VH-VL binders against q9h9l3. Designs and how they scored, part 112

Target 1, 176 residues: q9h9l3
Amino acid sequence: PRKMVAIDCEMVGTGPKGHVSSLARCSIVNYNGDVLYDEYILPPCHIVDYRTRWSGIRKQHMVNATPFKIARGQILKILTGKIVVGHAIHNDFKALQYFHPKSLTRDTSHIPPLNRKADCPENATMSLKHLTKKLLNRDIQVGKSGHSSVEDAQATMELYKLVEVEWEEHLARNPP

## First folded at step 7 (VH-VL)

Design v10 (framework fv_fezakinumab)
Fold by ESMFold2-Fast, scan of step 7:
Structure v10 (fold): chain C 176 residues (1-176), chain A 123 residues (1-123), chain B 111 residues (1-111)
Amino acid sequence: as target 1 above (176 residues)
Amino acid sequence: QVQLVQSGAEVKKPGASVKVSCKASGYTFTSYYMHWVRQAPGQGLEWVGWINPYSGDTFYAQKFRGRVTMTRDTSISTAYMELSRLRSDDTAVYYCARSGTYYYDSGSAFDPWGRGTLVTVSS
Amino acid sequence: QAVLTQPPSVSGAPGQRVTISCTGSSSDIGAGYDVHWYQQLPGTAPKLLIYDNSNRPSGVPDRFSGSKSGTSASLAITGLQAEDEADYYCQSYDSSLEGWVFGGGTQLTVL
């Protein structure tokens, strides 16, 4: 059996008008929700928009943040060869400039059985906050001071565990 | 209607630079990665690198780092590859090719491809 | 040298079946990365033939099929036709190189 981890990243705005999403924090948890990695990451480009309402990133977090190149190497060592769970995980992989094998990727925003359990249309893209509230009776991303990527990664793993047996069987019969 | 149109053939001397263009049409230019792949006469395909047209981020194969620069102009949906300090063994057809992000269309598969630009490096 | 290993040539008669192998390592195919196949007719650009190991784009006949196991992938062509005469390339992603890699190509001759 392959090991499984969950990831959630926070991005800040760089580039023209702050429209480019650059990695500024990454959290990785194991199957049981224990933290394997959680670091603030310094983008190589000037931060135009901290997006603090959603990212929780403030200028103070950048003072001792790990440079992007170093952080990326650390993160990829953890992800390589493992099943990686995330929510809208393509955004995290884009920010990491990383191509994880599709067969080892699980995106909780695109698992029809998970939406079905939440009484949502199977092909709708539901937010992590909504699915967590509906299925785990837990409020995440509360307040206006930004999200906790640790909290989000933990919730994502727990959501996946609700459909793991069913979805792994589906993937074995219908390889991506 | 998805199409990639490349610039015409180039003949360069050793030590010169060449800049090849690839104009995209029929899709949202910033939603897909653009790759560059070369093929020397009678040889196989060799990946050079990619550019993310939205951010301008690039990644190059180790063999070409320090000699290749990829750029884009979103106002005209055009990607560019510039190769400097040309050697005779850089003689090849250079292709641009589109890929999705990890999660959509053909995944990481390259589709479509431009028709190629022949770059000849001769003294 | 090519990172993925393919036989340099394969041949068959019309109506026969041929298979083209593509052998990688633990950092590419063995790491779980998908394999794509391209067909290159003489004087043309490569065209996507198979993506994500076994899927066919619209317009590709079901005579073409792909499979993947361990560190290797295979392209099968059944009912060979003269029009299939071309070069075939496998492709994957290599995590140690952090880039796309191609096989050396296989020239298919229809005898």
Scores: ipSAE 0.354, ipTM 0.773, lowest interface PAE 3.4, mean pLDDT 90

Design v100 (framework fv_fezakinumab)
Fold by ESMFold2-Fast, scan of step 7:
Structure v100 (fold): chain C 176 residues (1-176), chain A 122 residues (1-122), chain B 111 residues (1-111)
Amino acid sequence: as target 1 above (176 residues)
Amino acid sequence: QVQLVQSGAEVKKPGASVKVSCKASGYTFTSYYMHWVRQAPGQGLEWVGWINPYSGDTFYAQKFRGRVTMTRDTSISTAYMELSRLRSDDTAVYYCARAGEWYYGDSYFDYWGRGTLVTVSS
Amino acid sequence: QAVLTQPPSVSGAPGQRVTISCTGSSSDIGAGYDVHWYQQLPGTAPKLLIYDNSNRPSGVPDRFSGSKSGTSASLAITGLQAEDEADYYCQSYDYSLEGWVFGGGTQLTVL
């Protein structure tokens, strides 16, 4: 059996008008929700917009942050060969400039049985906050001071565990 | 019926630039990534890069960074690959190929253009 | 230099079975990336033959099959026919090279 981890990343705005999303924090948890990695990451480009309301990133977090190239190497060593769970995970992989195998990727924003359990349309893209509230009766991403990527990664793993048995069985019969 | 129609053969001198087009039809152009792959005469396939026609985002193989530019025009469902500072070893058939819309590393190419021969000689 | 290793040629007689190997490394096939196969007839563009290790597109006969194990994949062709003469390429993704990678190609000759 392959090991499983969950990931959540925070991005800041770089480039013209802060349009480019650059990695500024990454959290990875194991199957039980224990933190395997959680670091602030310094983008190689000048930060134009911290997007603090969403990212929770502030200037002080960048002072001793791990440079992008080093952080990326550390993160990829954890992800490689594992089943990786995330929510709208393509955004995280894009920020990491990393392409994970689709057969080892689980995106909780695109699992029809999970939406069904939440009384949502099967093909709708529901937010992590909504699914977590409906299925785990837990409020995440509370307030206007930004999100916790650790909290989001933990919630994502717990959501996946609700459908893991039936979804892995489905994937075995219907490979992605 | 999905079709990818490429521009005709080009002959260029070393140092010149070439721009190859790939006109898509029979599907929603913005829903699928477009990749470019080349094949030198008598040699194997070599990946050049991709463009997301919806966003305009691009990603290029390390070997071609600084020399290749990929663009698209959604009004005519056409993708372009421009290669600059041409060398004799850039002589190859250049193919456009369609892949899925997802950001997957193990995407496959389900439809290919017929190819455009670019010859670089003095 | 091709990143994935294929034999440069393979041959068989009509009706026979032939297998083409594709060997990668820990950063591509060994990392879990799926393997795809393309058939290229002389003077034509490559055509998708097998995708996601073992799936056939519509119109590809069931005598073509694919498999994957560890760091390697293979394409099997049963009931060989003259029209199968072509070059065959495997393809995957390599995360250390950050790109799509191909085998060097295998030329199939039907005796």
Scores: ipSAE 0.448, ipTM 0.793, lowest interface PAE 2.4, mean pLDDT 90

Design v11 (framework fv_fezakinumab)
Fold by ESMFold2-Fast, scan of step 7:
Structure v11 (fold): chain C 176 residues (1-176), chain A 123 residues (1-123), chain B 111 residues (1-111)
Amino acid sequence: as target 1 above (176 residues)
Amino acid sequence: QVQLVQSGAEVKKPGASVKVSCKASGYTFTSYYMHWVRQAPGQGLEWVGWINPYSGDTFYAQKFRGRVTMTRDTSISTAYMELSRLRSDDTAVYYCARSGTYYYDSGSWFDPWGRGTLVTVSS
Amino acid sequence: QAVLTQPPSVSGAPGQRVTISCTGSSSDIGAGYDVHWYQQLPGTAPKLLIYDNSNRPSGVPDRFSGSKSGTSASLAITGLQAEDEADYYCQSYDSSLEGWVFGGGTQLTVL
């Protein structure tokens, strides 16, 4: 398919010692970077660790948050049948408890031409912050108050657009 | 060496319950989903459900909801499938099989498979 | 019955080529989900033969190959040997069922 979206999720710690990552925010943008979805999401289990330094999630955000089951349904309606771009996207799909087809998935943390453009080893897993600074000359994830999933999703889409033609051609010759 | 060892054959009467075990070795038990698949004599393969051994979360095929329960014991790396209210058409070999990859990458394949447990339910 | 459609049987002589089809719908293979293939010898558990449409596990000879196009997938076996006589199953994921689905199986007979 031609339709493409980018996703970024924020997770909080649940379960024993807060070691389980549970979905607490999801942002989805279209090809042009316009926001299609951005909601705080209430996990079905007790939040042990907000991980605020990274997630940007605080107790106040949970007061009016969309329950997980409802949010998941809304998100999956947007993702189904589309090419979905993300960074280390397996973490997002795991938090959503969702199986997206590999042929329609694009992970900017595992695209060798993108690393090559950034003067990084082709098979290294580079952070979104590093690739965005090197290739787009933009600082994201600034400060200690947590990340913006909207900002991260937008940066992820822009990074993918830098290699889209080359990578789609590669995937057509070498189906996943 | 990755290995799945299943419990032995069972013969049950209609209305009874059966609990099949699957002991894993040679890998980190909590890192892969465990699936259950059955095969009636002379018939094809039918997916029953999965369990995440780390969390204990389960998901069952629509046909088995209300009759199947999957559990695990991480201290002995063993998964269990219990099927209740048995009928003659539940007669089948029941296989456990490990998810081939981490569970949110793509539609998973199954590798390795246990050797199967024959469950026979009288008419 | 089975969600994915396979022919019930296929036959060939030693050295010949056979192809086994697997037909799905817009919610599984047509939605882009990968297809995997299993070989089941009489009295044994299924063995993974092909994963992610066309990849071979270690130990599977290159006589076995897989492909996927549209709503269908195919398993090709070249240079047929007597040892290939078995049941073959395709498998994918169906988004509307939220579950893993199998083909009905194809019995390969080697003459």
Scores: ipSAE 0.012, ipTM 0.621, lowest interface PAE 8.2, mean pLDDT 88

Design v12 (framework fv_fezakinumab)
Fold by ESMFold2-Fast, scan of step 7:
Structure v12 (fold): chain C 176 residues (1-176), chain A 123 residues (1-123), chain B 111 residues (1-111)
Amino acid sequence: as target 1 above (176 residues)
Amino acid sequence: QVQLVQSGAEVKKPGASVKVSCKASGYTFTSYYMHWVRQAPGQGLEWVGWINPYSGDTFYAQKFRGRVTMTRDTSISTAYMELSRLRSDDTAVYYCARSGTYYYDSGSLFDPWGRGTLVTVSS
Amino acid sequence: QAVLTQPPSVSGAPGQRVTISCTGSSSDIGAGYDVHWYQQLPGTAPKLLIYDNSNRPSGVPDRFSGSKSGTSASLAITGLQAEDEADYYCQSYDSSLEGWVFGGGTQLTVL
């Protein structure tokens, strides 16, 4: 039996025209939704665009934020050897510069049974907000002050739990 | 067609530095990591490190930290690897190779590879 | 020296089957990271032969196949041909090293 966690990251824009997504917050929750990690993270590069409408990150959050190199080490220690659940999780792993094994990764944006339960096309990539509203009857990412990565990680874990038995059986018979 | 074209062979004395280039074409240079891998004569492949051409971020294998520097020039889609304080056992063919930036986009595999640059370090 | 263990050499006659093993540890193949295989013909750069454990790129004949189980992976070559003489390398990612790792390479000789 492998332990399972869910992750959600917030990114800010760095690099030319703010087009590079750099890690600025990471939240990790356990199977029951308890917070294991939640820190603001200072990118090594100049922040061009806080993307506050979506990230919830403001300049004030960068004061005393954990430097990227240190935060990355802390986060990887939590993720290593665990099943990691996320939504469009490739974006989180890119921001972490981290390669988690495919066999231990669960992406709720690419689980056909989950889309089926939501009456959505199995091949479509549905937003976390849409799936959470349809399947959990909850509104997340409300308002214009940015998203809560803790809320998103918790919702992602709960969504996965709806299909966990079916999906784990599928993966055991059809390894990725 | 996707291609990686490397600079020509170099001969260096111990203690010198060498800078190898890798010019990319046929794809968006900034969308993929560029890796450097070396191979000593008659020996196996050894990973040196990677650079993210978009951000300029780098990561080096522990063995090469302090001696290797990877850079890029996005205006000419070219990546560089500079190895300093050369020793005779740095004699090798140095390859550049492309990978994706995460596992779903071919993050762990290398394709294509450059043809290699032979670096000879001799006294 | 090499993180992944391969036999240094393997040989077979034309038309035969050979298998090349690649053995890792709990931090790489055992951690679930995919295994890729590269063919290196004499005097050339490595070429991708098998990716994500068992998939073939376009242009690679079905005589080449890959598999993975536990901490090990295997490359099978059936119907051996003289042109298959080459060095073969497995590759994965190692979480403890946070880097890409290669096998020591296997020299295939077609007798």
Scores: ipSAE 0.442, ipTM 0.821, lowest interface PAE 3.0, mean pLDDT 91

Design v13 (framework fv_fezakinumab)
Fold by ESMFold2-Fast, scan of step 7:
Structure v13 (fold): chain C 176 residues (1-176), chain A 123 residues (1-123), chain B 111 residues (1-111)
Amino acid sequence: as target 1 above (176 residues)
Amino acid sequence: QVQLVQSGAEVKKPGASVKVSCKASGYTFTSYYMHWVRQAPGQGLEWVGWINPYSGDTFYAQKFRGRVTMTRDTSISTAYMELSRLRSDDTAVYYCARSGTYYYDSGSPFDPWGRGTLVTVSS
Amino acid sequence: QAVLTQPPSVSGAPGQRVTISCTGSSSDIGAGYDVHWYQQLPGTAPKLLIYDNSNRPSGVPDRFSGSKSGTSASLAITGLQAEDEADYYCQSYDSSLEGWVFGGGTQLTVL
């Protein structure tokens, strides 16, 4: 059997006008929601826009942050061989410059049964905040100080658990 | 129609550098990774590296680090591979090939491929 | 040396079935990465034949099929035809190398 983890990353803006998204924090939790990894990460490029309202990243967090290459190695050791759950997870993998197997990837923004449980159109892309409120009766990403990637990873795992049996059966019959 | 058109054959002396081009058409150039793969005469396929045409980010196979440089020009939808300090065993057909960047694509297939550019390193 | 292992050659008569194996390790096929197959006719560039283990691109006849189990994959060709004579390469992604890897290639001879 494969072990399962959930991931959420925070990105800051680098490059021209801060339009490139670079990894600045990563949180990984296990099946029960326990934190396996949570570090601030120093991008190799100059940070133009901290995007603090959403990322929660401030200049002070970068002072002792783990360099990207080191952090990436640590993160990939945790993800390798596991089922990885995320919300719009392609953004996290892109920031990590990492290719995870499709058969071991679960994206809670693209699971039709999950939308159905939330009384949303099956093919719509719903935000993590909306699904969590609808299905778990929990408010996440509250306030203006930025999101908690730990909180988001935990919510994502709990959302997946609501449809895990049904979705794993579907994937066994209809491989991605 | 999706096409990759490569530059013509090159003959180089040992120690020189070569720059091969690959012009894309029929799709959004910045939406797909571009790979370079080589094949020495009578040998198998060997992956060299990739470039993300959107960001300019590159990743090279360990064997080629320090000798290969991949670049692109988005205004003409063209990718380049430059290999320096050429040796006779660099003689090969060099292919460009497209792969997806879809968010769940772990090891996307290469499709299409360019016709290849023969690089001969001799004399 | 190729990272994925294929037999160097395979042969069959017209109408027969042949299979070409592709053996990897725990860091590529065994890690769950998809396997792709390419056909290379003499003097031409490789062409995608099978992608994501078992899917056929438009224009590839159903005589060609792929499968994957554990650390290995297989390409099956049924109703073998003279035009199938070519080199066949498997490909996957290797997480330890952080790159795409190919098999050494299999030369198919139609007797």
Scores: ipSAE 0.344, ipTM 0.781, lowest interface PAE 3.6, mean pLDDT 90

Design v14 (framework fv_fezakinumab)
Fold by ESMFold2-Fast, scan of step 7:
Structure v14 (fold): chain C 176 residues (1-176), chain A 123 residues (1-123), chain B 111 residues (1-111)
Amino acid sequence: as target 1 above (176 residues)
Amino acid sequence: QVQLVQSGAEVKKPGASVKVSCKASGYTFTSYYMHWVRQAPGQGLEWVGWINPYSGDTFYAQKFRGRVTMTRDTSISTAYMELSRLRSDDTAVYYCARSGTYYYDSGSHFDPWGRGTLVTVSS
Amino acid sequence: QAVLTQPPSVSGAPGQRVTISCTGSSSDIGAGYDVHWYQQLPGTAPKLLIYDNSNRPSGVPDRFSGSKSGTSASLAITGLQAEDEADYYCQSYDSSLEGWVFGGGTQLTVL
């Protein structure tokens, strides 16, 4: 069987007016929710906007952060050859400048059976916070200090487990 | 209609630089990666690198690092590839080609392709 | 040398079937990356023929089909026609090189 991990990244704003999203933290958990990786990451470009309300990133986190090139190498070693679960995961892969195979990617924001279990329209893009509250009866992303990427990665894995058997069977019959 | 229009043929001496352009139309320029692929006479296709027109981020094949520079001008939807310190074995047709980014789930395949720019390096 | 391996040539008579193989490694096709196929007619740019292993763009006849298994992919052409004479290239993504890779190309000759 192929191993599975879940990922969640935090991005800060770089480039003109802070519009470019650059990786500033990455958390990866295994199938059971154990942390495999959790580091603050220093972007190669000047940070214009920490987006702290969402990312939880502050300038102090950058002082001893792992440089992007090194962090990316570490992260890719963990992701390569595994089924990778995320929520709106295209944003994480874009920030990593990484192309993961579609056949090994699971995006909990685009799984119709998961929305169905939450009594939401199958084709709607629901937030991780909403799905976690509805299906796991747990509040995540609480407070004003920013999100925990570890908490988000753990919630994402648990959400996927609710539909794993059904969705893997669907993908086997309908390959991407 | 989605189109990529490339600049005309170039003849250069060894040691010179060449800059090829690729003008995109019929789609949102910043929503897709732009790739460069070359083909030496009678030979196969060789990937050179990509540029993300939105961010300006680039990634080059190891063989070309230190000699190739990719840029873009979003105001005219044009991508550029500059290859420096030219050698005779850089003689090739250079193509630009569009691919999706993972952001749009558009796929990794190249479509459309420009018609190509012949670069001849001779003494 | 090319990263993906294709036979340098294949040939067939009109109406027959030919197949073109594309062999990769554990870091590209074997890693689960999709395979795409391009047709290059003499003197022209490559044109997308098959994408994501088996899908046809609009305008490509159903006599062209693709498949993928393990570390390899195949392009099948049935009902071979004279206008199919071209070079055919497979393409994938390689995680070790972090880039797109092509096969060496296969020249198809119609009798």
Scores: ipSAE 0.585, ipTM 0.858, lowest interface PAE 1.9, mean pLDDT 91

Design v15 (framework fv_fezakinumab)
Fold by ESMFold2-Fast, scan of step 7:
Structure v15 (fold): chain C 176 residues (1-176), chain A 123 residues (1-123), chain B 111 residues (1-111)
Amino acid sequence: as target 1 above (176 residues)
Amino acid sequence: QVQLVQSGAEVKKPGASVKVSCKASGYTFTSYYMHWVRQAPGQGLEWVGWINPYSGDTFYAQKFRGRVTMTRDTSISTAYMELSRLRSDDTAVYYCARSGDYYYDSGSRFDPWGRGTLVTVSS
Amino acid sequence: QAVLTQPPSVSGAPGQRVTISCTGSSSDIGAGYDVHWYQQLPGTAPKLLIYDNSNRPSGVPDRFSGSKSGTSASLAITGLQAEDEADYYCQSYDSSLEGWVFGGGTQLTVL
């Protein structure tokens, strides 16, 4: 049997006009919601836009942050061979420059049964905040000081658990 | 109409550099990885590396690290592959190819392919 | 050399079935990465024939099919036709190399 983890990353803006998303924090939790990894990560390029309202990243967090190449190695060691759960997870994998097998990837923004439970159109892309409020009666990403990637990863795992049995059976019959 | 148009054939001496271009049209250039794959005469396909046209990030196969540089110009939707310190065994057709429907999709397929650029390295 | 193993050649008569194997390891096909197949006619660029193990792009006839099991994949061609003479390549992603990998290619001869 494969172990399961959930991941959420925060990105800052680098490159021209801060349009490139670079990894600046990563949180990984296990099936029970326990934190396996949570580090601020220093991008190799100059940060143009901290995107603090969304990322929660400030200049102070970069002072002792783990360099990207080192953090990436640590993160990939945790993810390899596991089922990885995330929300709009392709953005996290982009930031990590990582290709996780589709058969071991679960994206809570693209699980039709989860949308159905939330009374949303099955093929719509719903936000993590909306699904968490509707299905778990919990408010996340509150205020204007930025998101907590730990909170987001924990919520993502809990959302997946609501449809885990049904979705794993579906994937076994209809491989990605 | 999705299309990749590559630059013409090149003849180079050992030790020289070559820069091949691949102009994309018919889709959003920054939404897909661009890959480079080569094929020596009578041999199989060999992956060289990829570039993310959005960020400019690159990744090269270990065999080519230190000799290959991939770049892009988003204003003209063109990707470039430069190979330096050429050897006679670098003689090959060099293809550009777009990876699938997602940048970072695991096991992304290559479609479409450019028609290839023959690079001949001889003294 | 090639990371994925294919037989160097296969042959069959018109109307027959041939199967081309593609064998990987625990870091590529065995890790769950999808397998894609390309057809290369003489003097042309490779063309996508099968993607994500068993899917056909628009325009590829249903006599071409793909499958995957464990560390291996296979391409099956039924009802062989003369125009199927080509080189066939499998492709996947290898997590230990962090790159795309190809099979060595199989030359199909229609007798």
Scores: ipSAE 0.440, ipTM 0.811, lowest interface PAE 2.6, mean pLDDT 90

Design v16 (framework fv_fezakinumab)
Fold by ESMFold2-Fast, scan of step 7:
Formats: C-alpha cells, sequence, structure tokens
Structure v16 (fold): chain C 176 residues (1-176), chain A 123 residues (1-123), chain B 111 residues (1-111)
C-alpha cells in the first residue's frame, strides 16, 4: 500500500487588481490527521490582496514566511510517490506549479460516491464545508478570520476515508 | 472549432532574436495552458515551456532558461514565444499547442497543435 | 537526447500488427504519469492519436491502441495500412525535470 497525505493551500492575490492566485500557506497531514507540514509562504510577487476573509493570511504572516522556491521544494518532497488527497486539488497544484500523477491524486470535490452519501447530485461540485457538515457533522471554515488550511486538510482526509475502500476498488478497475 | 494559427516563417542571423505568435480561436483562451514545442529538421520533438494565459505565469525547460520569454495578449487571444541570442542549432519548426486547464483534470496531452513556424538561423 | 526511449524505426506489411515501445524511468512513466501518443505525417504538425495511456480521440480508428505498465508504454497498430506511414512520438511528464518529455520518435514504414 502507498502512503497517503492530504493537502490544503491558501492563496493571496497578486498581479493586476489582485487577480492572480499565489501560494501563501500550505498544510499537509498524514492519514491519521497529524500535521506533516504547515508553513506560511512568501510569494515572489507583491501581494495586492491578502484575501484575509478566506485565506486567513495577514501581512504579519509574511515576515518569517518561507520563500516560494524553498517551500515548493519541501512540499514536493513530501508529496512525491504518495497518494495525495485534496478538495478542488487542482487549485493547490496550480498554486504549487506542480503536476502530480492522476493515478495518485484524489479530489474529494469529484468523487461521485461521496456526493451520493451527502444526498447531493453525483456530478456536482460541492464545497468542503458542505460535505464536512453533512457527512462528519462538523462545522469548518467558521467566522470571518479566514480558513485554517490545517483544519481543511484534516477534514478532507476524513471525508476521503468514508469512501476509500469503494473508490480505490473503482480506480483499480477503471484506472484514471 | 478550436484553432491555433501561427505567424509565418522567419530567417535570422546568429545572435538575433525571433518572436513567434500563436493566435487561438474557438475556445476560452485563458482556460488552457499554451505550450511551445520545437522540432529541428529531421529530428524529434522538444518541449520548450508553457504559459498560463490567465495569470501570465511561465515555466521553461532548463535548456532554454535565460534565452526564452513567453508572453500573451488576452485582448487578441494570442501567445508569443521570443527566443534570443539565436544559434544555428535553433533552426527548427516551432509549434504552439494547447493543454488542459488543470494539471490533474485535463492531463498533459497537447491538442490542438498549430501548424508550426519555421525559424531558420544562418549566417 | 530524448528522455523517453523509442526504437528509431519499425516496419510491417499491410494488414499486419506493429508495436512501438516507449521506455521511461522512475521520474516519469514509472512515477505514474500518463502517456500520450502523437502521429506526425510528413510535412504536418503532430496530431493527438492516444491520450491518457489508452484513450482514443474521436475520429481515431480502433486499430490504434495504447497500454502502459511499469516504466514503459506501447502503441499497437493492427490492420496496418499505407496511410499509417508516419513518425510516432510518445510523451509524458517528468517530475525531476518538471516538464513535458517526448520519445525520440519512431518512423513507421509500410512495406
Amino acid sequence: as target 1 above (176 residues)
Amino acid sequence: QVQLVQSGAEVKKPGASVKVSCKASGYTFTSYYMHWVRQAPGQGLEWVGWINPYSGDTFYAQKFRGRVTMTRDTSISTAYMELSRLRSDDTAVYYCARSGEYYYDSGSRFDPWGRGTLVTVSS
Amino acid sequence: QAVLTQPPSVSGAPGQRVTISCTGSSSDIGAGYDVHWYQQLPGTAPKLLIYDNSNRPSGVPDRFSGSKSGTSASLAITGLQAEDEADYYCQSYDSSLEGWVFGGGTQLTVL
């Protein structure tokens, strides 16, 4: 069996009018929810919009943040060769400028059995907050101070565990 | 119908720069990465790099870093590849090619391809 | 030099089966990255023939099929026709180079 981790990233706005999403925090947890990595990350470009309501990132977090190039190297060392679980994980991979193999990628926003368990249309893209409330009876991303990428990564791993056996069997029969 | 239309053939002297264009139509330009791939006469395909037309972010193969610059103009759905300090061994057909919007989602397949732009570098 | 290894040429007679191999390493095909195949007719741009190891785009006949195992992939062409004479390239992603990589190409000759 391959080791499995879950990832969640926070992005800030850079570029014209803050329209570009740049990595500003990354959290990675193991199968049991223990934190393997959690760092604030300094984008190479000027931050125009901290998007604090969602990201939880403030100017103070950038003072001791790990530069993007260094953080990316550390993160990729953890992800390489592992099954990586995320929610809308393409956003995290884009922020990392990283291509992880599809056969080792699990996106909880695109697992039909998970939506079915939540009484949602199988092909709809449901938010992490909604799935966590429906299936784990837990409120995440509460308040106006921004999301916790650690909390989101932990919830994502727990959601995947609900369908892991069924989905891994499906993937073995229908390789991506 | 998705289409990529490239600029015409160029002849350059060693040391010069060349800028090749690739105009996209039939899809949302900013939703797909644009790649550049070259092919020297009688040789194989060699990946040069990509640009994300939405953000302007680029990534170049190590061999071309310091000599290649990729840009885009979203108002006319056009991507550009500029190669500087040209050498005779840069003589090649340069292709643009589209890949999927997301790294895991759409895979790394290139479809469609432009018809190519022949760049000849000679003294 | 090409990162993925293909035989430089293969040949077959009309109606025969030919197979073109594509050998990678632990950082590309062996790491689980998908393999795509392109057909290049003389004087034309490459055309997507097979994607994500074994899928065919609309318009590609089922005579063309792909497979992947371990660090290698293969393209099979059954019922070989004169029109199949072309160069064939495999492609994947390499995590150590952080970029797309191609095979050196295989020239198919229909005898």
Scores: ipSAE 0.533, ipTM 0.840, lowest interface PAE 2.0, mean pLDDT 90

